VHH binders against EKC/KEOPS complex subunit cgi121 (cgi121). Designs and how they scored, part 63

Target 1, 174 residues: EKC/KEOPS complex subunit cgi121 (cgi121), of Schizosaccharomyces pombe (q9p7j3)
Amino acid sequence: MILPLFPETQVHVFVYENVSNCAAIHEQLISQNPIYDYAFLDAATILYKKQVYSAIIRALEDRRDEQMKTKTIHSEVILSLSPKTEISSAFRQFSMTKKSKNIVVVKIDSKLTEEEEFERLDKLVEGNRVEFSDEELQKLIDFKVLKKNYKLDPSTLENPLASILSSIALRGYS
Key: E = the ipSAE of ESMFold2; O = the ipSAE of OpenDDE; V2 = 0.75 times the mean of E and O plus 0.25 times the DockQ between their complexes.

## First folded at step 6 (VHH)

Design yd83 (from yb4 with P105D; framework vhh_7yz9_2; at its last look DockQ between E and O 0.61; V2 from the best seeds 0.00; counts 0 for: pae E 4.0 > 2)
Fold by OpenDDE, look of step 7:
Structure yd83 (fold): chain B 174 residues (1-174), chain A 120 residues (1-120)
Amino acid sequence: as target 1 above (174 residues)
Amino acid sequence: QWQLVESGGGLVQAGGSLRLSCTASGFTFSRYAMGWYRQTAGNEREWVAFITKGGSTTYADSVKGRFTISRDNAKNTVYLQMNSLKPEDTAVYYCTARGYSKYYDTEDYWGQGTPVTVSS
């Protein structure tokens, strides 16, 4: 897809459930394998499409403004999901781990169609692709993790989207 | 001072074989993933093969089944065995080392390259 504010940047997002090879993927990521040039997120930490898009936009803005805190746009997406400024915290909170079961995969600056990118990514991920939708994400979310990551309380839990987006947007401004 | 020195390039006929070597120095070789790239004049450098510190290998589609990457930690050397070479494999081949990164950081080190020419 094309983001209105970044028309030259093509973005693709994929969701996988029941992934059996997260540990293997993780090894490739920390080894910086070039074909694993994606942001791999733990789906247990993602509740809304807008949450992911907000993080992507924040990362792209940081890149545009030459204010990225990480070395890659994909790592910046992971950082941008977090209300915290610490990279280590962001990755601990939102990145795929060896024990992850369900994942959200983000590709920035894709030169391929969504279908082509999927074919490429599908060779790397051993799992079932599901629709990137709020409905599917809600099936995969761990609310305990979500509450912890964004410090949600009973007053914000009824409508956590606003709180999540605010946390992403205002990171570093508190 | 990190250093990578490629060798083994040369002229070979189509269908032939070459074995490239890359010797590393100045860093703990066993801690780093290694890879091979290739580049032709006027084009971007393209990825060919990758091997993790644990020995897991991946290949570009264009070379799968023909090329094999391997490493010898005792010799601080990574190899690229190239079989069934094609004219389109003609390029300067570069060795790269990529450091361990928990946070998707990139840390690339390159050699001077070794030229490979495959004639028809």
Scores: ipSAE 0.224, ipTM 0.663, lowest interface PAE 1.9, mean pLDDT 91
Fold by ESMFold2, look of step 7:
Structure yd83 (fold): chain B 174 residues (1-174), chain A 120 residues (1-120)
Amino acid sequence: as target 1 above (174 residues)
Amino acid sequence: QWQLVESGGGLVQAGGSLRLSCTASGFTFSRYAMGWYRQTAGNEREWVAFITKGGSTTYADSVKGRFTISRDNAKNTVYLQMNSLKPEDTAVYYCTARGYSKYYDTEDYWGQGTPVTVSS
């Protein structure tokens, strides 16, 4: 896909459930292996497509404005999901870990079609691809984790989207 | 006071072979992934090959089947065996060490580069 504000930047998002090799993927990410150059997110932390898109947009805006805090655009997406500015906290809260079971994978600056990028990614991830949709994401979310990550209270739990998007957009300005 | 020193570059005819070496000092080599990148004038560095601290290897599509990366932790050295060389492999080759650390806390080291020229 191409975002209207970033017409030269091709982005793909994939969702996998029941991933059996997150520990192996994590080792490759820690090693900075170039073929694993994606943002790997724990799906237990993602409830909405807009949550992911807002983080992508924030990361691309920060890159455009020379305000990135991390070394890569993919690590910047992970930071951008967080309401806080601390990089280590954002990664602990949102990044895939060795214990993750379901993941959301983001590729920015792709030179491949979605199908071609999927073919590459599918060689790396041992799991079942599902649609990137709010319907599928809500099957994979852990609401206890979501509540903690965004400090949601009972008044927002029915439709927390606005609170989450505000946290992403206003990071560092509260 | 870390150091990465590449060697083994030079001039070779198409179809020939070269072996690059990169010797590390000043950091715990066995805890780092190692890689090779290359660069032609006016272009960004291009990834070529990568080897994890555990020995798992990956390659760019353009060199797969022709290049082999390996490491010798006792000698603090990573190698790139380049076979079936093509003129398009002409570049300055850089050794890199990638921090084996927390996901967000990188310690990237780069060598000075060794030139490789493949004549047609």
Scores: ipSAE 0.262, ipTM 0.672, lowest interface PAE 4.0, mean pLDDT 88
Fold by ESMFold2-Fast, scan of step 6:
Parts: sequence; structure tokens; C-alpha cells
Structure yd83 (fold): chain B 174 residues (1-174), chain A 120 residues (1-120)
Amino acid sequence: as target 1 above (174 residues)
Amino acid sequence: QWQLVESGGGLVQAGGSLRLSCTASGFTFSRYAMGWYRQTAGNEREWVAFITKGGSTTYADSVKGRFTISRDNAKNTVYLQMNSLKPEDTAVYYCTARGYSKYYDTEDYWGQGTPVTVSS
């Protein structure tokens, strides 16, 4: 995927359901194993493709402006999903945990093609790949988690897209 | 103050073997994951092998089946056993230590590097 504001940045997003090895993946992530240099998100927190892309764009803007608050671009994507600029809150809210079952995986600045990244990730993730689409994401979302993470009221929960995107774009400005 | 000291590099013929060692001091080695990277002139540093504090290993596709990473916590040492060496394995090899963090944000420790030359 090409982003209009960052045309030189290669972005890949993958979705896995029924993942059985989340505890093993989590161990590799906290050890900072370089082969696991991806943003591993809990799919229970992601409702739309635009939600992920907005976080990616915000992270890339922060990197461009030398204002990243985290060590890697991938951890900055995790932070950028949060309406707050607090690293611990963002990771607790959006990052994959040992108990996760469905995950969204983001790769930025890949030196590999999308097909090569699929081959690599299929060796790391014990689960079923599904299409990165709004339809598939809406099967995996937990609306209670979404409401809590973005502080949505009942009226916005019926059509939360604008509220979520605003929260990501205006993070730290309110 | 911390140190990572690599040893075991040198010249070897294609098809030969070398064992690299990296000894750590100044931090609690058993709490760190350890890795090996290599760099060829004109290219950026590339990851080769990684071992977690629990002993789980991962390898770059280019070395899988030929290289083995291992650790000895009693000796504060990580090893890279390199078998079936190829001319394209010629590089400076670097040892790294990575702390564990919920936010993936601890500082990396790096050694000074040890050169490996594989002749045809």
C-alpha cells in the first residue's frame, strides 16, 4: 500500500484470526526480537481500515518531525491509535497480549514484498489469514473494548468512524 | 559501565566452520535477549540470529540450517556456531544485548565487532 502523503513508504497490513500462539509472540515482542519488528495489535480494538491507516499516518508524521515518543515506528503506530499520548495506556489498550485471539499486524518500511512478508509472518503466527477489510475487521471487533478505548457514547457507537479518526488525528491537542 | 566483547573471528575457507563468542559484563546477562548482526562494506547492518532469555532461537533465512546461536548464562556468553561457510558470509559480526520491556523500548548494547573472511 502507498500512502499519498508518504509515497516512498511501503506499508503492509495483515489480519489473522484464531491465533493459538499469542503467548509465544508476546515473549518475542517484549524481548525486541528483530524478526518480530511489526506492530502487533489486538483485532478486538480495530473496527476500520481507516483507523489503522490514520494511526500509521500519524506515526509517520511524528517520525518525519522527529517527535516520536517510542523507540520504533511500529510502537509509534500502537501509540498513535490511542486518543491519549501515554505509552502505557496505548499499549494496554491496543497491543496484542498473551490472551489475544485475533490480531492485526502492521509492517512499515519493509524491505520485502507483500508476498514475502506473508511467507515470513505465516511462520511466526499460528492462525488463519483473512482479508484486511472493514467486513473482516467487523467480525473480530469487541464493541465494549472500542467504546472504552475511544470513550464513545451510545449515539456515536452506531457510526463511530468520524469520532475514532478525530481522536487519532487530534491526539494531544485537546 | 557495560561491555560486550566478541572473539573467534578470522579467515576460513568456504565450507569451513567458525565459532564466535561474545562475553558480557556490567549488566545482568540472564535478563537480556542476545543477537548477532553482520555488516558488509557499503551495506547496512543486517540481523543474523537471535536468542531470548528463555532460549528460543530465530534465524535469518540466509543462515538458517547453517548457523546456530546459543547462550551460557553461567559464563555471560552468547555463541554463534557458523557451519558450511560461504564467501557471502564475509562481514564484520556484531553482538547485541536487548532488554525486556512491555513497551519494546530498552536500550540496545552493542559490541565492537569481529571480522570474518570466507575465501573461495
Scores: ipSAE 0.597, ipTM 0.816, lowest interface PAE 1.3, mean pLDDT 90
ESMFold2 (binder alone), look of step 7: mean pLDDT 82; pTM 0.826

## First folded at step 7 (VHH)

Design jd3 (from jc51 with S32K A36S S57T; framework vhh_5j56_2; at its last look DockQ between E and O 0.01; V2 from the best seeds 0.00; counts 0 for: pae E 18.9 > 2, placed apart)
Fold by OpenDDE, look of step 7:
Structure jd3 (fold): chain B 174 residues (1-174), chain A 128 residues (1-128)
Amino acid sequence: as target 1 above (174 residues)
Amino acid sequence: QVQLVESGGGLVQPGGSLRLSCVASGFTFSGKDYYSIGWFRQAPGKEREGLSSISSTGYGSTSYSDSVKGRFTISRDNAKNTVYLQMNSLKPEDTAVYYCAAGYRDSYFTSPGQYDYWGQGTQVTVSS
């Protein structure tokens, strides 16, 4: 897809459930295998599509403004999900781990169609692709983790979207 | 509290090699602990210069300045909580105090301000 604010940047987002090889993927990331040039997120930490898009937009804005805090746009997406400025915290909060079972995968600056990108990614991820939708994300979320990551209180738990988006947008402005 | 301790410096002839070590305490290099470690140096009368960095994230985990690219190699040993800087083909202009730095940001060694913790430094002298 093309984001209106960034027409020159094609973005794809995929969701996988019951992934059996997260540990292997993690090792490839650590080894900086260029084939794994994606942002791999733990689906347990993602509740809304807008949450992911907000992080992507934030990362792209940071890149545009030459204010990236991480080395790659994909790592910046991970950072952008967090209300915290520390990358270690952000990755611990939102990045796929060796123990993850469900993941959200983001590709920025894709030169491929969504289907072509999927075919490529599907060779790397051993799991079931599901629709990138709020409905499917809701099935995979760990609300305890979500609450912790964004410091949600009872008043915001009913509709946490605004709080999440605010946290992403205002990171570093407190 | 985080503490960084450099070692491995010394006197070496031009063309020689040294291996610096940076042992971190209070900073974990394994598991879910993400970090960035950078090597800097400062020669007398000169500004501190970033040389190399390594990140635990895997997203472009290693980087080098042009001045040391091809000669220096950064690596880590998680079991020892240590980051190394292998320095080959050393030149007299490499003479400086070498510092290890750590932070919770992705590796960008060109900006010392991105690092939160610093070691005491280790002297490296390259002379015939």
Scores: ipSAE 0.017, ipTM 0.315, lowest interface PAE 6.5, mean pLDDT 89
Fold by ESMFold2, look of step 7:
Structure jd3 (fold): chain B 174 residues (1-174), chain A 128 residues (1-128)
Amino acid sequence: as target 1 above (174 residues)
Amino acid sequence: QVQLVESGGGLVQPGGSLRLSCVASGFTFSGKDYYSIGWFRQAPGKEREGLSSISSTGYGSTSYSDSVKGRFTISRDNAKNTVYLQMNSLKPEDTAVYYCAAGYRDSYFTSPGQYDYWGQGTQVTVSS
C-alpha cells in the first residue's frame, strides 16, 4: 500500500491469529536480527485499521521532520500508537510479547509486493493470516486493554475511534 | 450488577441434543448497554474453549468455532432476556462445563479475556 502523503513509501500490514511462536520472534527482536525488521504489535491492542494507519502516518511525519524518538521507523510506529511519550511504556503496552497470541505486523519501506512480503513474513510467523480489516481486528481486540491504554471512559466507549485517533495525533502536545 | 445464570445441562447419549439457556439480568441484549454474549466450555484438564457469540449491536449476527459449526446454534429471546445454545449431534468430546459470558460491545468468542462477566457453568455429559 502507498499512503497519499508519502508516495514513495510502500507499507504493508498483516494480521495473524493463533500465533504459536511469539516467544521465538521476541527473542529475535531483542537480538535485533535484521530479518525481523517489522513492527510486531499485539493484536489485543488494535481495534481499527485507522488506528494503525494513524500511527504509521505519525511515525512517517516524525521521520520527515527529523523528530523521531526511537531508533527505527518500525519502533517509531509502536511509540506512535501510544497517547504517552514514554518509549518503554509504549512498547510494554502495544508491542507483541512472548505471551501474545494474535499479532499485527507492519512493514514500512518495503521493496516487495504485498504477496512477496507475505511469503517472506510467513516463514517467520507460525500462525494463520487473516484479513487486515476492522471486522477481523474486532475479533482479536481486548477491550479492557484498549480502555486502559487510551484512558477511555463511559462517554468515549460509545465512539472510541475519534478519542483514539485524537490521542495518537496529539501525543506530546498537552 | 450484570448476572448470568446457565441452565439446561445434563447427561445425554451420543447423537442426542440439549438446549442450554443463559438468563441475563442487569442489562438487555439490545439497546444501549453494549454487551455481547458468548458460550464457552471447559473439559477437565483442558483450557477454556470459545464456542459461539452474538454481537450486541446486531439483530442476529452470530459466529461459531469450527468444532461446533453446523451442530450448535446460538440464539436469543429479547422478551426473556435469554440466550440459548442449541446443541445437536452431541459427541463424547462435547463433555464439559458450559459457561455463558458477557463482554464489552462486540466481544468475540475467540478471546475469553474480552468477557467481564461469567455464569456459574452447567455440566454437560455425553456418554453411552
Scores: ipSAE 0.000, ipTM 0.101, lowest interface PAE 18.9, mean pLDDT 83
ESMFold2 (binder alone), look of step 7: mean pLDDT 80; pTM 0.825

Design pc1 (from pb28 with A59L; framework vhh_7n9e_1; at its last look DockQ between E and O 0.93; V2 from the best seeds 0.00; counts 0 for: pae E 3.2 > 2)
Fold by ESMFold2, look of step 7:
Structure pc1 (fold): chain B 174 residues (1-174), chain A 123 residues (1-123)
Amino acid sequence: as target 1 above (174 residues)
Amino acid sequence: DVQLVESGGGLVQAGGSLRLSCAASGFTFSSYAMYWGRQAPGKGREWVSGITWRGGSTLYASSVKGRFTISRDNAKNTLYLQMNNLKPEDTALYYCAAGLFPYSTDEADYDYWGQGTQVTVSS
C-alpha cells in the first residue's frame, strides 16, 4: 500500500489470529534479529484500520522531520499509537508480548509486494492470517484494554474513534 | 458547536492573487487535518489541497500545484489558502473541511465543512 502523503514509502499490514509462537517471536525481537524487522502489535489493543494508519503516518512525519524518539521506524509506530510520551509505557501497552494470541504486523519501507511480504512473514508467524479490516479487528479487540490505553469513558463517548485518533495526533503537542 | 467560516473571496483579474481564510471554532483544531475544496458552476466538488494536523505535510491537486499554498496557524485556529497566478478556470466556490484522520481525499472521512467563499477570476 502507498500512502498519498508518502508516495515512495510502501507499507503492508497483516493480521494473524490464534498465533502459537508469540514467545519465540518475542525472543527474536529482543535479540534484534533483522529478519524480524516489523512492528508486532497485540491485536487486543487495535480496533480500527485508521488507528494503525494514523500511527504510521505520524511515525513517518516524525522520521522526515528528524523528530523520532525511538531507534527504528517500526518502534516509532508503536510509540505513535500511544497518547503518552513515555516510550516504555507505549511498548508495554501496544507491543505483542509472549502471552499474546492475536497480532497485527506492520512493515514500513517494504521492497516487496504484499504477496511477497506475506510469504516471508508467514514463515515466521505460526497462526491464521485474517483480513486487515475493521470487522476482523473488532473480533480481536479487548475493550477493557482499549478503554485503559486511551482513557475512554463509555458513558460519554459513543464512538471511540475520535478520541483514539485525537490522542495519536496530539501526543506531545497538547 | 462546530463552525468553519471561509473569507477572502472576491473578484480578481487573471494573473492576480487572493488569500482565503477559514476560521474554525467548536473543536480541537490542532487534532484535525484540514482541506480546501472547490466547486465550479455546474461541476462536482474538486479536492484542491490538504494539510496535516500540525502543518508538517501538504498535498495539492495537480491543477494548482506551484500556484497555491495551503497553511495553518493552530494558535489562531485558522486555515489559509494563498492563491497566486489565478486563471479563469480557478473560478469556483471554495470551501474548507476538517477530518480527524491525518489525510484523505475521500469526503466520507471528513467531519466538518464550511459554507464556502466565492472566487471569480475575470479575463
Scores: ipSAE 0.385, ipTM 0.733, lowest interface PAE 3.2, mean pLDDT 90
Fold by OpenDDE, look of step 7:
Structure pc1 (fold): chain B 174 residues (1-174), chain A 123 residues (1-123)
Amino acid sequence: as target 1 above (174 residues)
Amino acid sequence: DVQLVESGGGLVQAGGSLRLSCAASGFTFSSYAMYWGRQAPGKGREWVSGITWRGGSTLYASSVKGRFTISRDNAKNTLYLQMNNLKPEDTALYYCAAGLFPYSTDEADYDYWGQGTQVTVSS
């Protein structure tokens, strides 16, 4: 898909459940294998599509303005999900781990169609692709983790989206 | 209490210019994307322009692109719309809106709206 704010940048987002090879993927990421040039997120930490897109937009803006804090646009997406400025914290909070079972995968600057990108990614991820939707994300979320990551309290749990988006927006600026 | 108060509207001749302002209060302004919309007589609401949290990214409806400029001053909690080369078809009630999602043309994503300021462009 093309974001209107960034017409020259194609973005794809995929969701996989019951992934059996997260540990293997994680090893490839650690070794910085270029074939795995994606943002691999733990689905347990993602509740809304808008959460992901907000992080993407934040990362793209930072790149445009030459203010990225990380080395790659995909790592910047991971950082952008976090209310914290520390890169290590952001990765601990939102990045896929060896123990992850469900993941959200983001590709930025794709030269491929969504279908073509899926075919490539499907060779890397051993799991079931599901729709990138709030409905499907809701099935995969760990609310304990979500509450921890965004410091949600009973008053904000009724509408966690507002708190999440505010946190993303204000990171490093408040 | 949340408030969005538009100002700067008025009567102007075709080809003229206006600068609208939207003063925000009651919420964390810098956390919100801001938008301008308008409603012409007998027509529905129309999205005009949007600007992201820190003002780094902007977008315009095709009908106003090249003529209108959206900007914001987060220190002043104020949104602006510079309107140049105004046309009679720009006549409408212009309102500002705020949403937490960084960009959307869907008003369903907006959280707050102003009451609007009237812009009338005469031939």
Scores: ipSAE 0.878, ipTM 0.928, lowest interface PAE 0.5, mean pLDDT 95
ESMFold2 (binder alone), look of step 7: mean pLDDT 85; pTM 0.856

Design pc11 (from pb28 with T28I S31A Y103F; framework vhh_7n9e_1; at its last look DockQ between E and O 0.94; V2 from the best seeds 0.00; counts 0 for: oily loops 40.6%, pae E 2.3 > 2, SAP .678 > .668)
Fold by OpenDDE, look of step 7:
Structure pc11 (fold): chain B 174 residues (1-174), chain A 123 residues (1-123)
Amino acid sequence: as target 1 above (174 residues)
Amino acid sequence: DVQLVESGGGLVQAGGSLRLSCAASGFIFSAYAMYWGRQAPGKGREWVSGITWRGGSTAYASSVKGRFTISRDNAKNTLYLQMNNLKPEDTALYYCAAGLFPFSTDEADYDYWGQGTQVTVSS
């Protein structure tokens, strides 16, 4: 996929459910294995496609402007999901953990087609791929976690998208 | 209450220039992507330009690219559209819009709209 604002950057997003090897993937990420050069997100923290794309765009803008706070574009995506400026907090909030069962995987600067990238990623993730859609994400979300991450209250729970997108946009600027 | 108020429209000769402004209030301006759209007589609404929340990224419709420039001043809660080398086909009601998603050409993703300012370009 090509984002209109970044025509030279190819982005792919995949969703996996019932992943059995998150612990193994997590170990590879800790060891900074270059084969695992993705943003691995806990699907329990993601409710909307726009949430993911907003974070991607934020990260890409930060990279363009040489204002990234993290070392990699993928870690910047994770940071960009968070309303907090602390990197450690962002990772605790949104990154895949050893206990995760469902994940969202983001690839930035892909040189492959979506199908080719999927084939590559499918060798790393032991789970079932599902459609990247609001409908599928809604099945995987943990609303308790979502509420905590974005400090949602009863007045914002009816339309959490607005609060989520605002939080992403205003991080570090409020 | 949320308000978007456009200004700067008017009558101009072909080849002339106009600068439109959109004053925003009632919401956190810096949290929103901002857009210009237009509606010509007898035609539907069309996207003209967009700018992300921080103003770092801009996009334009092919019909106005190279002639129009979108910008914003978040300190003033104001969106601008510099229109140069205007053509008769640019005649339309120009409106600004706001959306929380960083960028979209689909008005379904917009949350607020202005009433518009009329731009008329004579041949």
Scores: ipSAE 0.883, ipTM 0.930, lowest interface PAE 0.5, mean pLDDT 95
Fold by ESMFold2, look of step 7:
Structure pc11 (fold): chain B 174 residues (1-174), chain A 123 residues (1-123)
Amino acid sequence: as target 1 above (174 residues)
Amino acid sequence: DVQLVESGGGLVQAGGSLRLSCAASGFIFSAYAMYWGRQAPGKGREWVSGITWRGGSTAYASSVKGRFTISRDNAKNTLYLQMNNLKPEDTALYYCAAGLFPFSTDEADYDYWGQGTQVTVSS
């Protein structure tokens, strides 16, 4: 996928369910193995495609404007999902953990087609790829986690998309 | 309670300039990407320009690139379109729109629409 505002930046997003090796992946991320240079998100925290793309676009704007707070564009995506500016809190709330079962994986600055990137990622992730769609994300979300991460109340739970996107947009500005 | 109110339209000679404004109220302006569109008499709507929620990125239709400049002032809740070197084919009703998503050229992603301001460019 090529975003209209970032025509030289290719982005791919993958969703895996029933992942059996999150602990092994997590070890590689801690070791800063460059083969694992992706954003690995816990799917329990992601309800919408637009949620992920909003974070990606914000991370890309912050990189262009030299406003990144984290070391990599992929870690910046994780921060950008958060309504708060605290880096450690964002990672705790949104990153894949050793206990995660379903994940969303983001690759930014890919030099590969979606299928080529999938072939590489599939060697790293032991799980089943599903479509990156709101329908599939809805099956994997934990609404209790979503409510906590974005401080949703009953009225905002009727239309959580607007509250989530506003939180991503306003972090650090209001 | 959301309003988008365009102003600054009028009659202008070819080669001239106009600056359009879109005053926003009833929503958190800085959380929204903003857009200009236009509709000429008897024609469908044409996407003209867009700007991200904080103004860091802009995009233009090829027909206006280099002549039009979109900008925003989040402190004043106002979107602008500077139109230079106007041509008769720029004659249209110009309207602004807002979408909560950071940026999209798909109008299905837009949430609010203004009623428009008329721009008429004479030969």
Scores: ipSAE 0.473, ipTM 0.757, lowest interface PAE 2.3, mean pLDDT 91
ESMFold2 (binder alone), look of step 7: mean pLDDT 86; pTM 0.866

Design pc12 (from pb28 with G56T A59I Y103F; framework vhh_7n9e_1; at its last look DockQ between E and O 0.73; V2 from the best seeds 0.00; counts 0 for: pae E 2.1 > 2)
Fold by ESMFold2, look of step 7:
Structure pc12 (fold): chain B 174 residues (1-174), chain A 123 residues (1-123)
Amino acid sequence: as target 1 above (174 residues)
Amino acid sequence: DVQLVESGGGLVQAGGSLRLSCAASGFTFSSYAMYWGRQAPGKGREWVSGITWRGTSTIYASSVKGRFTISRDNAKNTLYLQMNNLKPEDTALYYCAAGLFPFSTDEADYDYWGQGTQVTVSS
C-alpha cells in the first residue's frame, strides 16, 4: 500500500497472534516508555488493511494540520479508527487490553527498515508474527465486536468495508 | 443512483484557460476523495489530479503541475479543475472519479466515475 500524500513518512504494520504478554506491554504503555512508542491495537477489531491505513492517513493529516486531539501520532491512529469523537471510547473499543490475545502494531515515522523494526518489536512482544494481510486479519477478527464498534446491520456485515471507511472519514464532520 | 456529471469542456486556443465542473449526487460527497483523469484519442487513461475529502491536500501529475488547480466545494457537492496555459497535448476526454479510501492514485480503489467532458485545445 502506497501513501501518496505522505511519501516521506515510513510506516510499518505488524500482526501478532497468540500474544502472552499483553499485560506487561500495557504497563509499559502506561509508564510512557519510549521503546514502546507504537500503536497497539486489538486485532479483534481490525478486518482490513484499508481500515488501518485509512486511520493512519487521517492521523497524519490531522498532525500536519495541527488538529490532533491526542498526545502522540500513535494514539491519534487509535482515535482515528473510531466513528465517535470521544477519546476514551476510541481507546476502549480499539486499543489492546491486558486480556487481548492478538494484536496489530503500527509504527509511524520509522527510521528503520521493516526487518529492523521487526527485530526491535519482536523483543517486546511474546507472540507469533503473521502477515499483515486481509487473509490473516479475517482469522483474528471478532465480527460481534466489529458490528458493535461500527453499528453495522446484517446487510452491511456481509461486506462492511464501505461502512467502516465512511465511519473513519466522517468522524467529527457529519 | 450515484451520478458524477462533468461540464465546462469545449474548444479553446492554446495558452487559454478552461474550468471544468463535476456535479455529484447520490452519495455523501464529503466522505469521498475526488479525482480528475483524462483520455486522449487512441491513448490509455491518464491520472491528472486528486483532492482529499476535506480539500486540504492535493496532488497533480507532473505534466499538469503548476498549470492546473483542483478544488472542491462540499456544500455544493461539486469538484472543479481550473486549467490554465492549455496546450494541444491537453486535448482529451476529462472525467471525474470518487473513492472512499482517503487517497489513492490506483484506479482500482475508485468507486464511481463520470462520463466525461471533451476538452479540445487548438493551436
Scores: ipSAE 0.520, ipTM 0.782, lowest interface PAE 2.1, mean pLDDT 91
Fold by OpenDDE, look of step 7:
Structure pc12 (fold): chain B 174 residues (1-174), chain A 123 residues (1-123)
Amino acid sequence: as target 1 above (174 residues)
Amino acid sequence: DVQLVESGGGLVQAGGSLRLSCAASGFTFSSYAMYWGRQAPGKGREWVSGITWRGTSTIYASSVKGRFTISRDNAKNTLYLQMNNLKPEDTALYYCAAGLFPFSTDEADYDYWGQGTQVTVSS
C-alpha cells in the first residue's frame, strides 16, 4: 500500500499465526541476514492496525527528517511502537522473540506488489497467514503484555486505542 | 471538555488572503493530527489539509495546494491555515478537526470537530 504522506514509499504488512520457526528467524535477524529485511513484531503486543501504521508513519517521518535513532527503517518502526525512548526497551517490548508464536511483519520500501512480497516472505515464515485486521489482531493479543507496554490502567483498558496512539505520538517529547 | 474554536474568517476579495486559527483545549494537542475541512453552500464536507502531530508532515487537497499552508504551534495548542490567492470557489465554512491517528483523509478517523468559521471570497 501507499501512504498519502509518503507516496514514494510502498508499505506491506502481514500477519502470521502459529509460526513454528520464530527461533530460526530470530537467528537470521541477529546475524543481519539481508533476506530478512523486515520488521518482525510479536503479535502479542499489537492490538490495532492503526497502532502499526502510526509507528510506520512516525518512523518514515524520522527518516525523512534524518532523525532516526536506529540504523534501519524497520528497527525504527519497532522503536516507534514504544512509548519509551530506549531502543533496547522497544525491542524487548515489541520485537519478535524466539518464543513468539504469532507475528506481524512489516516491509518498508518494497519494490514488489503485496502478492509478490508475500510470496517472498512466505518462504521465510513457517506459519499461517491471516488477514491484517483489528479482528484478527484481537485474537492474537496478550492483554497483559499490552497493559505493561503502554501502562494501561482500568480506565483506559476498555478502549486502549487512544492511549496507545498517544504514547506513540508523545515518545521523546511532550 | 474538548473544544476546537476557529477564528479568522471573514469577507475577502478574490486574490486576497486570510489566516485562520483553531484554538484547541481539553485534550493533549500534541498527540493529535490536525485537519482543516470546509463546507461550501449546497455541498458536502470537503477535506482541505492535514498536519501530523509533530507538524513536520503536511498534505493538501489538490484544489488548495500551492495556495494554502497548514501549520501548528503545539505550545499554544493552536492550528493555523494561511490562505493565499483566495478564489470565489473557496467560499465555505471552514472547520478544524483532530484525530489521534497520525493522518487520515477520512473523517471517520477524526475524534473532535470545531464549529467552523465562515470564509467568503467575492469576485
Scores: ipSAE 0.862, ipTM 0.919, lowest interface PAE 0.5, mean pLDDT 95
ESMFold2 (binder alone), look of step 7: mean pLDDT 86; pTM 0.857

